# VH-VL binders against Histidine kinase CKI1 (CKI1), part 8

Target 1, 134 residues: Histidine kinase CKI1 (CKI1), of Arabidopsis thaliana (Mouse-ear cress) (o22267r987to1120)
Amino acid sequence: RVLVVDDNFISRKVATGKLKKMGVSEVEQCDSGKEALRLVTEGLTQREEQGSVDKLPFDYIFMDCQMPEMDGYEATREIRKVEKSYGVRTPIIAVSGHDPGSEEARETIQAGMDAFLDKSLNQLANVIREIESK

## First folded at step 15 (VH-VL)

Design aa3 (from z5 with heavy chain T107I)
Fold by OpenDDE, last read:
Structure aa3 (fold): chain C 134 residues (1-134), chain A 122 residues (1-122), chain B 112 residues (1-112)
Amino acid sequence: as target 1 above (134 residues)
Amino acid sequence: QVQLVQSGAEVKKPGASVKVSCKASGYTFTDYYMHWVRQAPGQGLEWMGYINPSGGSTKYHQNFKDRVTMTRDTSISTAYMELSRLRSDDTAVYYCAREGYTGEYYIAFDIWGQGTTVTVSS
Amino acid sequence: DIVMSQSPSSLSASVGDRVTITCKSSQSVLYSSDNKNYLAWYQQKPGKSPKLLIYWASTRESGVPDRFSGSGSGTDFTLTISSLQPEDFATYYCQQWYDYYTFGQGTKLEIK
């Protein structure tokens, strides 16, 4: 189960299609960082109540870096704060429409993101393999 | 054969609700988004919303957001669209339509139901 | 919402004619990340459901005759029927699915 976070409709749809191609059984979507935070928080709370503390609500989160109101970096930081209280960490992959510069790369790491992926998602399989190998 | 078969025509009074069904066959129901599109007499096509393959999420057009509910029953490969607080201008043919999937991309609406005529009159 | 505008709203033609229908979107439906136009064309005959003809602006759906072709990119698109056949008289709609879903108002193709 994965979460795709992007304020752009077609970006979410394209990501979903490609993830499905890779064999992902369930793709959930949301259109804002705030919504992503809400979904993660609710998922963790529910799992705590059910006694499944070690289970993640999402196996991966694909986070658009640029979104209105709350960008992907801020959303990630907030998610990490919440996750810390539960002792869990969901792999969060930054998704961007352009190659990150040095500043953007730094911000990605500082925000707590685990990988970067262009919105073309051409390197999706490689990124997933890399994360799973760690 | 891939097909969508919808429920029969409905006649309703203003203020009532209508629930239209759409039964899918010939393909894996849970792999595809299901959309609803309506067409008033002599008018064009109007997108109402969709329900995702799992049935866990929906998106409605703003014009219907407070009156429409889309659901699906995977056990019988059937999608439903319920429209409440009906009024005369809701009189239309209602279509269910499958969003196509190439194996990588979603592509428009490739399969359509035969349509369900809903008439709202006092 | 992306507004789709077709022209003309109606036209009359004869069998064998070359006909063109245009569709303009209020915003680009070209996705820069994959360079695809999220634009489709449908055919609808009276009393029947719409039928998908073209997707991604120029790709014919399976079973669609080669006399149907789509072209264009960004905001301007065209459906062309190279040699009109009797069964082609119908209403045609363009549709975008770049930002949710909207249809053009339709173009009714009638027999002259």
Scores: ipSAE 0.894, ipTM 0.958, lowest interface PAE 0.5, mean pLDDT 94
Fold by OpenDDE, last read:
Structure aa3 (fold): chain C 134 residues (1-134), chain A 122 residues (1-122), chain B 112 residues (1-112)
Amino acid sequence: as target 1 above (134 residues)
Amino acid sequence: QVQLVQSGAEVKKPGASVKVSCKASGYTFTDYYMHWVRQAPGQGLEWMGYINPSGGSTKYHQNFKDRVTMTRDTSISTAYMELSRLRSDDTAVYYCAREGYTGEYYIAFDIWGQGTTVTVSS
Amino acid sequence: DIVMSQSPSSLSASVGDRVTITCKSSQSVLYSSDNKNYLAWYQQKPGKSPKLLIYWASTRESGVPDRFSGSGSGTDFTLTISSLQPEDFATYYCQQWYDYYTFGQGTKLEIK
């Protein structure tokens, strides 16, 4: 189960199609960092109530870095705060229109993101493999 | 053969609700978004909303957000659209339409139901 | 919402004619990340469901005759029928799925 966070409709749809191609069973979408935080929080709460606190509500989160109101960096920081109280950490992949090695790419690490992916998603499979190898 | 078969024509009074079904066959139901589009007599096509492949999320056009509910039953490969608080201007042919999937990209509406005529009159 | 505007709303033509229909979007439907235009064309005959003809502005759907072609990018698109056949008289719609979904108002192609 994967969460795609992006304020852009077609970005979400393109990501969803590619993730499905990779064999992802379920892709959930939201259009804001605030909504992403809500979904993660609710998922963790529900799992705690069910006695499955060790299971993540999402296996991966694909987070757009640039979004209105709450950008991907802030959303990630807030998610990390919530996750700390549950002792879990969801892999969060930054999705951006900038190149690897850019200032924005460096900021993703500081925000607590685990990987960086350009908007083309051409390296999606490679990024997933790298995360799974850790 | 890939096809969508919709339920029969409906005649309703203002204020009532209508629920239209759309049964899919010939393809993997859970891989595709299902959309609903309506067409008033002599008018163009109007997108109403969609339900995602898993059925876990929906998106409705603002014009219908408070009155429409889209669901799907995977066990029988059937999608449903319920429209409540019907008005005379809801009189139209309602279509279910599959959003195409190339195996990587979702593309346009490639398969359509035959349409369901809903008439709202006092 | 992205508004789709077709031109003309109606036109008359004869069998064998070259026909051109235009569709303009209020915003670009070109996605910079994949360089694809999220624009489709449909054909609808009276009493029938719409039929997909073209997607991604210029790709023909399977089974669509070669006389149908789509062109354009960004905000300006065109559907062309190179040599009109009797079965081509119908209403044609453009559609974007770049930002949710919107149809043009339609172009009715009638026999002269």
Scores: ipSAE 0.892, ipTM 0.958, lowest interface PAE 0.5, mean pLDDT 94
Fold by ESMFold2, last read:
Structure aa3 (fold): chain C 134 residues (1-134), chain A 122 residues (1-122), chain B 112 residues (1-112)
Amino acid sequence: as target 1 above (134 residues)
Amino acid sequence: QVQLVQSGAEVKKPGASVKVSCKASGYTFTDYYMHWVRQAPGQGLEWMGYINPSGGSTKYHQNFKDRVTMTRDTSISTAYMELSRLRSDDTAVYYCAREGYTGEYYIAFDIWGQGTTVTVSS
Amino acid sequence: DIVMSQSPSSLSASVGDRVTITCKSSQSVLYSSDNKNYLAWYQQKPGKSPKLLIYWASTRESGVPDRFSGSGSGTDFTLTISSLQPEDFATYYCQQWYDYYTFGQGTKLEIK
C-alpha cells in the first residue's frame, strides 16, 4: 500500500501510473503534508483498535519536498513524532524536481526521510529496491 | 469486448435522489479508474468525479461534493453514482467513463457508457 | 479549474475540406517533468457517447483514422481533419487532465 503526497495533481497521477506498472495495486494520493499526517495518524489509530499495531498504514510514502503550508520536511517530522508513540517507522522517500544541494540533503536526513527520488521517477524501482535491502 | 452498460432513464422530482449504475465487462474492473460525466440538454460535458474501484477512494468536483456519492460493488463489476437533493438544472445525460491506462501512464477516457437520462421536473 | 476555450463554436464545411479547431487553456497543461501535454480530443455524434480521438495533444487513439491529427503545446492546441468525411460531422471537445478534468465547451462541425 503506497501513499503519494504532492500538491500537484499530475505529479501524483504520473507517480501512481508508474507504481501500478511495478505491481503496486493500492496507491493512495493526497495533496498536502497535513492530509498525509492525518492519513498516517488515522491509519495507526485504526490498526491499534483492531489489534494490528505491527502493521503500517502504508508500506511507503513518497513525499514531495516543496508544498504550501506544511512542506514535505515538516510533514515527515510530524509523522515521525506520531510513529514514535506506536514504535513504527514508515519508509518515506523525498521527491524533488531537481538534484539536491547540500542543504536539501541535510534537511532530508534531519527530517527523517529514508531516500531521495528525482521527480522524473526514472530511478523509482532502484530506490525501492535499495530501501528493501536494508 | 470492453463495454460499460448503464441503468435506464429516470424521472425524478426536485429534492429526490437518483442512483445510476454502470456495469463493466471485458476487462478487470478494479484495474481502471471510473469517472462520471454529465451533459445537460444542449450543453457540453461536465466532469463530476471519479472512483478507484480497487480501494473505493473517490474525488468529486467541488460543484458536486456535498450532493454526490460514488461507490462500487467489485463482485459484480459495477460502479454507482448517487446525486441527492436534485434540482431542475440537474436534468442531464449522465455517463460513466473509464480512464485509460497504457501500462505506465493514465490517459484520457477511452471507454464510455451509453448514458443515462435523468429528468428532474415537478 | 483550468478553463478550456474552443474556437470556433460552430463551423460549416463540405466533404473533402480541411478543418481546424482550436482549444486554449487558461494555464499550461505541459508537465515539465515528462514533457507531455495533458490534453485530449473527443468526438461526439448526436445522441451518442463521446469517443476518444487524441491524447497527449498529438497521439491518436487506436483505430482513429490518420486524417485526424492534433498539435500544439502549453496553452494552445489544434485538432485538424485533413480531408473531411461524411462520418466526421459531430461536436468535438478538448479536455485537459493536467489538474483534474475539464472540457472545452465544444465545437459543432456541420455539413455545408
Scores: ipSAE 0.732, ipTM 0.883, lowest interface PAE 0.9, mean pLDDT 91
Fold by ESMFold2, look of step 18:
Structure aa3 (fold): chain C 134 residues (1-134), chain A 122 residues (1-122), chain B 112 residues (1-112)
Amino acid sequence: as target 1 above (134 residues)
Amino acid sequence: QVQLVQSGAEVKKPGASVKVSCKASGYTFTDYYMHWVRQAPGQGLEWMGYINPSGGSTKYHQNFKDRVTMTRDTSISTAYMELSRLRSDDTAVYYCAREGYTGEYYIAFDIWGQGTTVTVSS
Amino acid sequence: DIVMSQSPSSLSASVGDRVTITCKSSQSVLYSSDNKNYLAWYQQKPGKSPKLLIYWASTRESGVPDRFSGSGSGTDFTLTISSLQPEDFATYYCQQWYDYYTFGQGTKLEIK
């Protein structure tokens, strides 16, 4: 189950198509960091009510870094705060439209993201394999 | 044979609602987005919204978001569009259309239903 | 919404003619990350449903004759029919799907 978070329609749609090609059966989309936080929080509360406290609502989150109101770094920080109460950690992959600078790489780590991926998505399979190897 | 078959023509009074069905066959219904597009007499095509049948999520164009509801029944591979509080200018042919998928990218609408004429008159 | 403007609104032509129809978008439909134009062309005959002709601005859908071609990028797009056939008299629509979905107002191609 995968969540794609990006305020840009075509970016979400392209990512969804490539994830579907990889065999991801359930790809959910949302257009803001606030909505991503709501979906994760709601998913965790529902799983707790069903007695599945160790299960994640999403196997991966692809989080665009640049979004209005709540950007991807802030959304990730808020998600990590919520997850701490449940003792879980969802793989969150930072997505950006350009090569990461050293400052962007630091923000990715400091926000609690697990990997970085540019919007071309050329490295999508490699990034997932790297995360799964850990 | 991939096809979309829509319900028959309807005549409605202003203020009523209409629900149009679109039955998919020849492909896996839940693998493709379903769109609704309307065309008033002598006019162009107007996108109304879509439903993703696999999870039921929807997106409506702003012009319709307060009056349209899109649903589906995966057990019979059928999508529905309901338009409420009908006005005379809702008289149109309503199409369902499948969004194509190349195996990597979504493309435009590759399969269309035959259209359902909805006439709103007093 | 991205507004799609077609020109001309209608035209008359004869079998064998070369026909061009233009479509302009109010903003670019070129996605820089994949260099694709999210622009399609449809054909609609009277009393019939639209039929997809071209997507990505220039890619012909399966079964579409090669006399149909699309060109352009960004905001300016052209559909060309190189040698008009009797079955090509129809209304043609452009559509973008870069930011949700909008159609041009249509171009009606009539027999002369």
Scores: ipSAE 0.730, ipTM 0.883, lowest interface PAE 0.9, mean pLDDT 90
Fold by OpenDDE, fold request of step 19:
Structure aa3 (fold): chain C 134 residues (1-134), chain A 122 residues (1-122), chain B 112 residues (1-112)
Amino acid sequence: as target 1 above (134 residues)
Amino acid sequence: QVQLVQSGAEVKKPGASVKVSCKASGYTFTDYYMHWVRQAPGQGLEWMGYINPSGGSTKYHQNFKDRVTMTRDTSISTAYMELSRLRSDDTAVYYCAREGYTGEYYIAFDIWGQGTTVTVSS
Amino acid sequence: DIVMSQSPSSLSASVGDRVTITCKSSQSVLYSSDNKNYLAWYQQKPGKSPKLLIYWASTRESGVPDRFSGSGSGTDFTLTISSLQPEDFATYYCQQWYDYYTFGQGTKLEIK
């Protein structure tokens, strides 16, 4: 199960289509950092109530870095705070229109994101393989 | 072989509710978004909303946000659209439409149901 | 919402004619990340459901005759029928799915 977070409609849809191509069976979408935080929090609460210890609400979160009201960095920081209380960590992949070698890439790491992906999503498969290998 | 078959015509009074069904066949039902589009007599096409492949999320046009409910029953490959608090201007042909998928991109509406006529009159 | 505007709203033509229908969007439906135009054209005959003709502004759907072609990018799009056939008299709609979904008001193509 994967979560795509992006305030742009077509960006979310394109990401979903590509993830489906990769064999992801369940893709959930939301259009804001606040909504992402809510979904993760609710998922973790439900997980605790059900007594599940190995399954995360989402296997991966694709987070747009630039969103109104709450950007991807702030959303990630807040998610990490919540996850800490449950002793879990979901891989969060930054999605941005900037170059992975840019200053923004450094900011993603500082915010607690695990990887960086261009909006084209051309390196999606490679990023997933890299995360899985760690 | 791929097709959408909708339920029959409905006649309703103002204030009532209508639930239209759309049965899919010839493809994997759970892989595609299902949309609903209506067309008033002599008018154009109006998008109402969609339900995602798993049925876990929906998006409704603001004009219908408080009156429409879209659901799916995967066991019988059927999508449903319920419209409540009907009024005369809800009289229209209602279509279910599959959003196409190229294997990488979701594209337009490639398969349509035959339409369901809903008439609202006193 | 993105507003789709077609022109003309109606036109009359004869078999064999070259017909052009235009569609304008209130904002660009070109996605910069993939350079694709999220614009489609549909054909609808009386008493029938719409039929997809063109997607991504210029790609013909399977089974659509070569006489149908789509062009344009950004906000201005065109559907062209190179040589009108009797079965082509219908109403045509453009649609965007760049930001959710909206249709043009339609263009009714009638026999002269």
Scores: ipSAE 0.893, ipTM 0.958, lowest interface PAE 0.5, mean pLDDT 95

Design aa3 (from z5 with heavy chain T107I)
Fold by ESMFold2, last read:
Structure aa3 (fold): chain C 134 residues (1-134), chain A 122 residues (1-122), chain B 112 residues (1-112)
Amino acid sequence: as target 1 above (134 residues)
Amino acid sequence: QVQLVQSGAEVKKPGASVKVSCKASGYTFTDYYMHWVRQAPGQGLEWMGYINPSGGSTKYHQNFKDRVTMTRDTSISTAYMELSRLRSDDTAVYYCAREGYTGEYYIAFDIWGQGTTVTVSS
Amino acid sequence: DIVMSQSPSSLSASVGDRVTITCKSSQSVLYSSDNKNYLAWYQQKPGKSPKLLIYWASTRESGVPDRFSGSGSGTDFTLTISSLQPEDFATYYCQQWYDYYTFGQGTKLEIK
């Protein structure tokens, strides 16, 4: 199960297509950081009610960094706060249209994101492989 | 051969509803988004919305969101579009259309149904 | 919605002519991350469903004759038919899928 978070329709659609190429069977999309937070929170609440508190609502989250109102860094911080109450941590991959600088790299780490992916998505498979290797 | 076959023509009164079916064959139904597009007499094409048959998620154009419901039955590879509270200006040909997929990118609508004429007349 | 405007609304031409029709979008449909224009062209004959001709502005769909070509980028696009055949008289629509889906109003190509 993968969640793609981006306020831009074509960005979500392109990412979904590439994830399907990799064999991801369930790709969900949303268009804001607030909606991403809601989906994760509701998913964790439902799993707690069903006695599955150690299962994640999503195996990966691809989080666009630049979004109106709640950007990807803030959305990640809020997700991490909610996850702390459940003792879980979803892999969250930062997605950006430009190369990271030292300040952007710092914000990615400080927000609690696990990896960085250029919006071209050329490194999508490599990033997932790297996250899966502990 | 890949094809989409739609249900037959309908004549309805204002206030009624219509449900148009679209049966897919020749490909894996759940691998491709299904769209609905209508065309009023003498007019152009108007996108209504889509359904992802894999999970059943939908997106509707704002002009239809209060009156349209798109569903599917994966056991018979069939998509449905229901339009309620019909008005005379809903008279149109309604098409289902498959969104193509290259194995990496979604593209435009590569396969279309034959169209279903819905006439709404007092 | 991104508005798609086609020109002309109709035209008459003879077999063998070169024809161009244009499509202008109200905002760019070029996605900078993959450098693709999310613009397609369809052909529709009377009483028939539309048929995809071109996607990504210039990529011909399989089975579409070489006389059909697309060009343009950003907001301005052109469909060219290099040597009209009798079966090409139809209505042509452009369509964007950069921000959901909208169609141009159509261009009717008639035999002279």
Scores: ipSAE 0.736, ipTM 0.883, lowest interface PAE 0.9, mean pLDDT 90
Fold by OpenDDE, fold request of step 19:
Structure aa3 (fold): chain C 134 residues (1-134), chain A 122 residues (1-122), chain B 112 residues (1-112)
Amino acid sequence: as target 1 above (134 residues)
Amino acid sequence: QVQLVQSGAEVKKPGASVKVSCKASGYTFTDYYMHWVRQAPGQGLEWMGYINPSGGSTKYHQNFKDRVTMTRDTSISTAYMELSRLRSDDTAVYYCAREGYTGEYYIAFDIWGQGTTVTVSS
Amino acid sequence: DIVMSQSPSSLSASVGDRVTITCKSSQSVLYSSDNKNYLAWYQQKPGKSPKLLIYWASTRESGVPDRFSGSGSGTDFTLTISSLQPEDFATYYCQQWYDYYTFGQGTKLEIK
C-alpha cells in the first residue's frame, strides 16, 4: 500500500499508473501535506488499536515537495514527529520538478525524506531498489 | 466481451434519492477507476466523479459533492451511484464509464455503460 | 476547472467531405513531465453512449477507422474526418483529464 501526495492531479495520476505497473496492489492519493499527515496519523492510530504492529499504514509515501499551505518538507517533518511516537518510519520519496542534484534535493534529505525522484518518475524502480537495499 | 451494464430507468419525485448500479464484466473489476457522467436532455456530458479501484477513495465534482455517493461491491463487480435530494434539473441519462489503463497510464473513458434514464418530476 | 470549448457547435456536411472540429482548453493539458496531451475525443450517436475515438490528442482507440485523426498540443486540438461516412453523423466531444475531467460542449455533425 502506497500513498501519493501531490497537489497536481495529473502528477498523482501518472505516479499511480506507474506504481500499479510495478505491481503495487493499492495506491492511495491525497492532494495536500495536511491530508497526508492526517492519513498517516489515523493509520498509525488504527494500527495501534488493532494490534497490527507488523505493518505500516503505507509501505511508501511519494511526497510532492512543492504544495500550497503545507509543502512536502513540512509535511514530512510533521509525519516524522508522529511516527517517532509510534517508533516507526515510513520511507518517504520526494517528488520534484527540480534536478536531483539541486538545492531542493538536498533540502529533501534535511527534511527527513529518504530519496529524491524527479517528476518524470523514470528512476522510480531504481529508487525503490535503493531504499529496499538499505 | 468487456462491458458495463446499468440498471433500468428510474422515475423519482423531487427530494427523493436514486441509486443506479453498473455491473462490470469481461475484465478485472478492481484494476480500474469507475466514473459517472450524466447528460441532461439535449445537453452535453457532465462528469460527476469517480471511485478508485479499491473503493476506498472517491472524488466528486463540486456540483454534486453534497448529494452524491459512489460505492462499489467487488464481490459482484458492481459500482453504484446514489444521488439524493433530487431536483427536476437532475433529469438526465446517467452513465458509468471505466477509465482506461494502458498498463502504465490511465487514459480517458474507454468503456461506457448503456446509460440509465432518471426522470425527476412532480 | 479547465474549460473545454469546441468549434463549431454544429455543422452540416456531405458523405465524402473532409471535416475538422476544433477544441480549445482554457489552460494547457500538456504534461511537461511526459510530454503527453491529456485530451480525448468521443463520438456519440442518438440514444447511445459515448464512444472513445482518440486519446493523447492523436492516438486512435482500437477499432477506430483510419479516417479519424487527432492533432494539436497544449491548448488547441483538432479532430479530422478525412472522408465522412454515413455512420459518422453524430455528436463529438473533446475531453481533458489533465486536471480531473471536463468535456467540451459538443459538436453536432449533421448530414447536409
Scores: ipSAE 0.893, ipTM 0.958, lowest interface PAE 0.5, mean pLDDT 95
Fold by ESMFold2, fold request of step 19:
Structure aa3 (fold): chain C 134 residues (1-134), chain A 122 residues (1-122), chain B 112 residues (1-112)
Amino acid sequence: as target 1 above (134 residues)
Amino acid sequence: QVQLVQSGAEVKKPGASVKVSCKASGYTFTDYYMHWVRQAPGQGLEWMGYINPSGGSTKYHQNFKDRVTMTRDTSISTAYMELSRLRSDDTAVYYCAREGYTGEYYIAFDIWGQGTTVTVSS
Amino acid sequence: DIVMSQSPSSLSASVGDRVTITCKSSQSVLYSSDNKNYLAWYQQKPGKSPKLLIYWASTRESGVPDRFSGSGSGTDFTLTISSLQPEDFATYYCQQWYDYYTFGQGTKLEIK
């Protein structure tokens, strides 16, 4: 189960198509950091009520770094705060249209993101494979 | 063999609702987004929204979001579009359309239903 | 919404003619990350549902005769029928799916 977060429609749609090719059966999309936070929070709340606290709402989150209002870094920070209360950690992959500069590299680490992926998605399979090998 | 078959024509009064069905055959229903597009007499095509049958998630065009509901029943491979509070300018042919998928990319609408004429008159 | 404007709104041509129809989008439909134009062309014959002809601006759908071709990039696109046949009497629509989905207003092709 995967969440794709990007304010740009075609970016979400292209990512979804490539994830489907890799065998991901459930790809959910949202267009803002606020909505991503809400979906994760609601998913954790519902699983607690059902007694399934050791099961994450999403196996991976692909988080676009630049979005209006709540960007991907802030969304990740807020998600990590909520996850701490539940003792869980979802793999969150930073997605950006350019290679990170030194400032963006620091932001990805400080926000708690687990990997970086260029928006071309050419390295999608490699990034997932590396995360799963850990 | 791949086809979308829609329910028959409807005549409605203003203020009523209509529910159009779209039955898929010849492919795996849950693998493809289903869209709804309408065409008023003598007019062009207007996108209304879509449903992903694999989870039931929907997206509606702003012009319809207060009045349209798109659903599906995966056990009979059927999508539905319901439009409420009908007005005379809702008179149109309503199409369901499958969004194509190459195995990596989504493309345009590759399979269309035959259309369902909905007439709204007093 | 991305507005799709077609030109002309109608035209007449003879069997064997080369016909061009244009479509202009209010903003670019070229996605720089994969270098594809998210533009399609449909044919709709009277009383029938639309039929996909071309997607990604220039890729012909399976079973579509090779007299149909698409070209253009960014905001300006052209559908060409290289040798018009009697069965090509129809209305043609462009459609973008770069930012959700919108259609052009249509171009009616009448055969003389």
Scores: ipSAE 0.744, ipTM 0.887, lowest interface PAE 0.9, mean pLDDT 90
Fold by OpenDDE, last read:
Structure aa3 (fold): chain C 134 residues (1-134), chain A 122 residues (1-122), chain B 112 residues (1-112)
Amino acid sequence: as target 1 above (134 residues)
Amino acid sequence: QVQLVQSGAEVKKPGASVKVSCKASGYTFTDYYMHWVRQAPGQGLEWMGYINPSGGSTKYHQNFKDRVTMTRDTSISTAYMELSRLRSDDTAVYYCAREGYTGEYYIAFDIWGQGTTVTVSS
Amino acid sequence: DIVMSQSPSSLSASVGDRVTITCKSSQSVLYSSDNKNYLAWYQQKPGKSPKLLIYWASTRESGVPDRFSGSGSGTDFTLTISSLQPEDFATYYCQQWYDYYTFGQGTKLEIK
């Protein structure tokens, strides 16, 4: 189960299509960092109530870095705060229209993101393989 | 072959509700978004909303958000669209339409139902 | 919402004619990340469901005759029928799925 977070419709849709191609069984979408935080929080709460605290609500989160109101960096920081209380960590992949070598890409690490992917998503398979290898 | 077969014509009074079904065959039902589009007599096509492949999420056009409910039953490969508080201007042909998938990209609406005529009249 | 505007709203032509229909979007439907135009064309005959003709502005759907072609990018698109056949008289719609989904108002192609 994967969460795609992006305020842009076509970005979410393209990501979903590519994830499906890779064999992802379920892709959930949301259009804001605030919504992403809500979904993760609710998922963790439900799992705690069910006694499945070791199971992540999402196996991966693809987070757009640039979003209105709450950007991907802030959303990630807030998610990490919540996750600490549950002792879990969801892989969060930053998605950005900028160069992987840009200042924005470097900021992803500071925010607590685990990987970087450009908007083309051409390296999607490689990023997932790298995360799985850790 | 791939096809969508919709339920029959409906005649309703203002204030009533209508539920149209759309049965899919010839493809994996749970892999595709299902959309609903209506067309008033002599008018163009109007997108109403969609339900995602799993059925866990929907998106409705704002013109219908408070009156439309889209669902799907995977066990019988059937999608449903319910429109409540019907008005005379809801009289139209209602279509279900599959959003195409190339194996990587979701594309335009590649398969359409035959349409369901809904008439709202006092 | 992205507004799709077709021109003309109606057109009269004869069998064998070259016909061009235009579609303009209120904003670009070109996605910079994949360089694809999220624009489609449909054909609808009276009493029938719409039929997909073209997607991604210029790709013909399977089974669509070669006389149909789509072109354009960004905000300006055209559907061309190189040599009109009797079965081509119908209403044509453009559609974007770049930002949710909207249709043009339609172009009715009638026999002259």
Scores: ipSAE 0.893, ipTM 0.958, lowest interface PAE 0.5, mean pLDDT 94

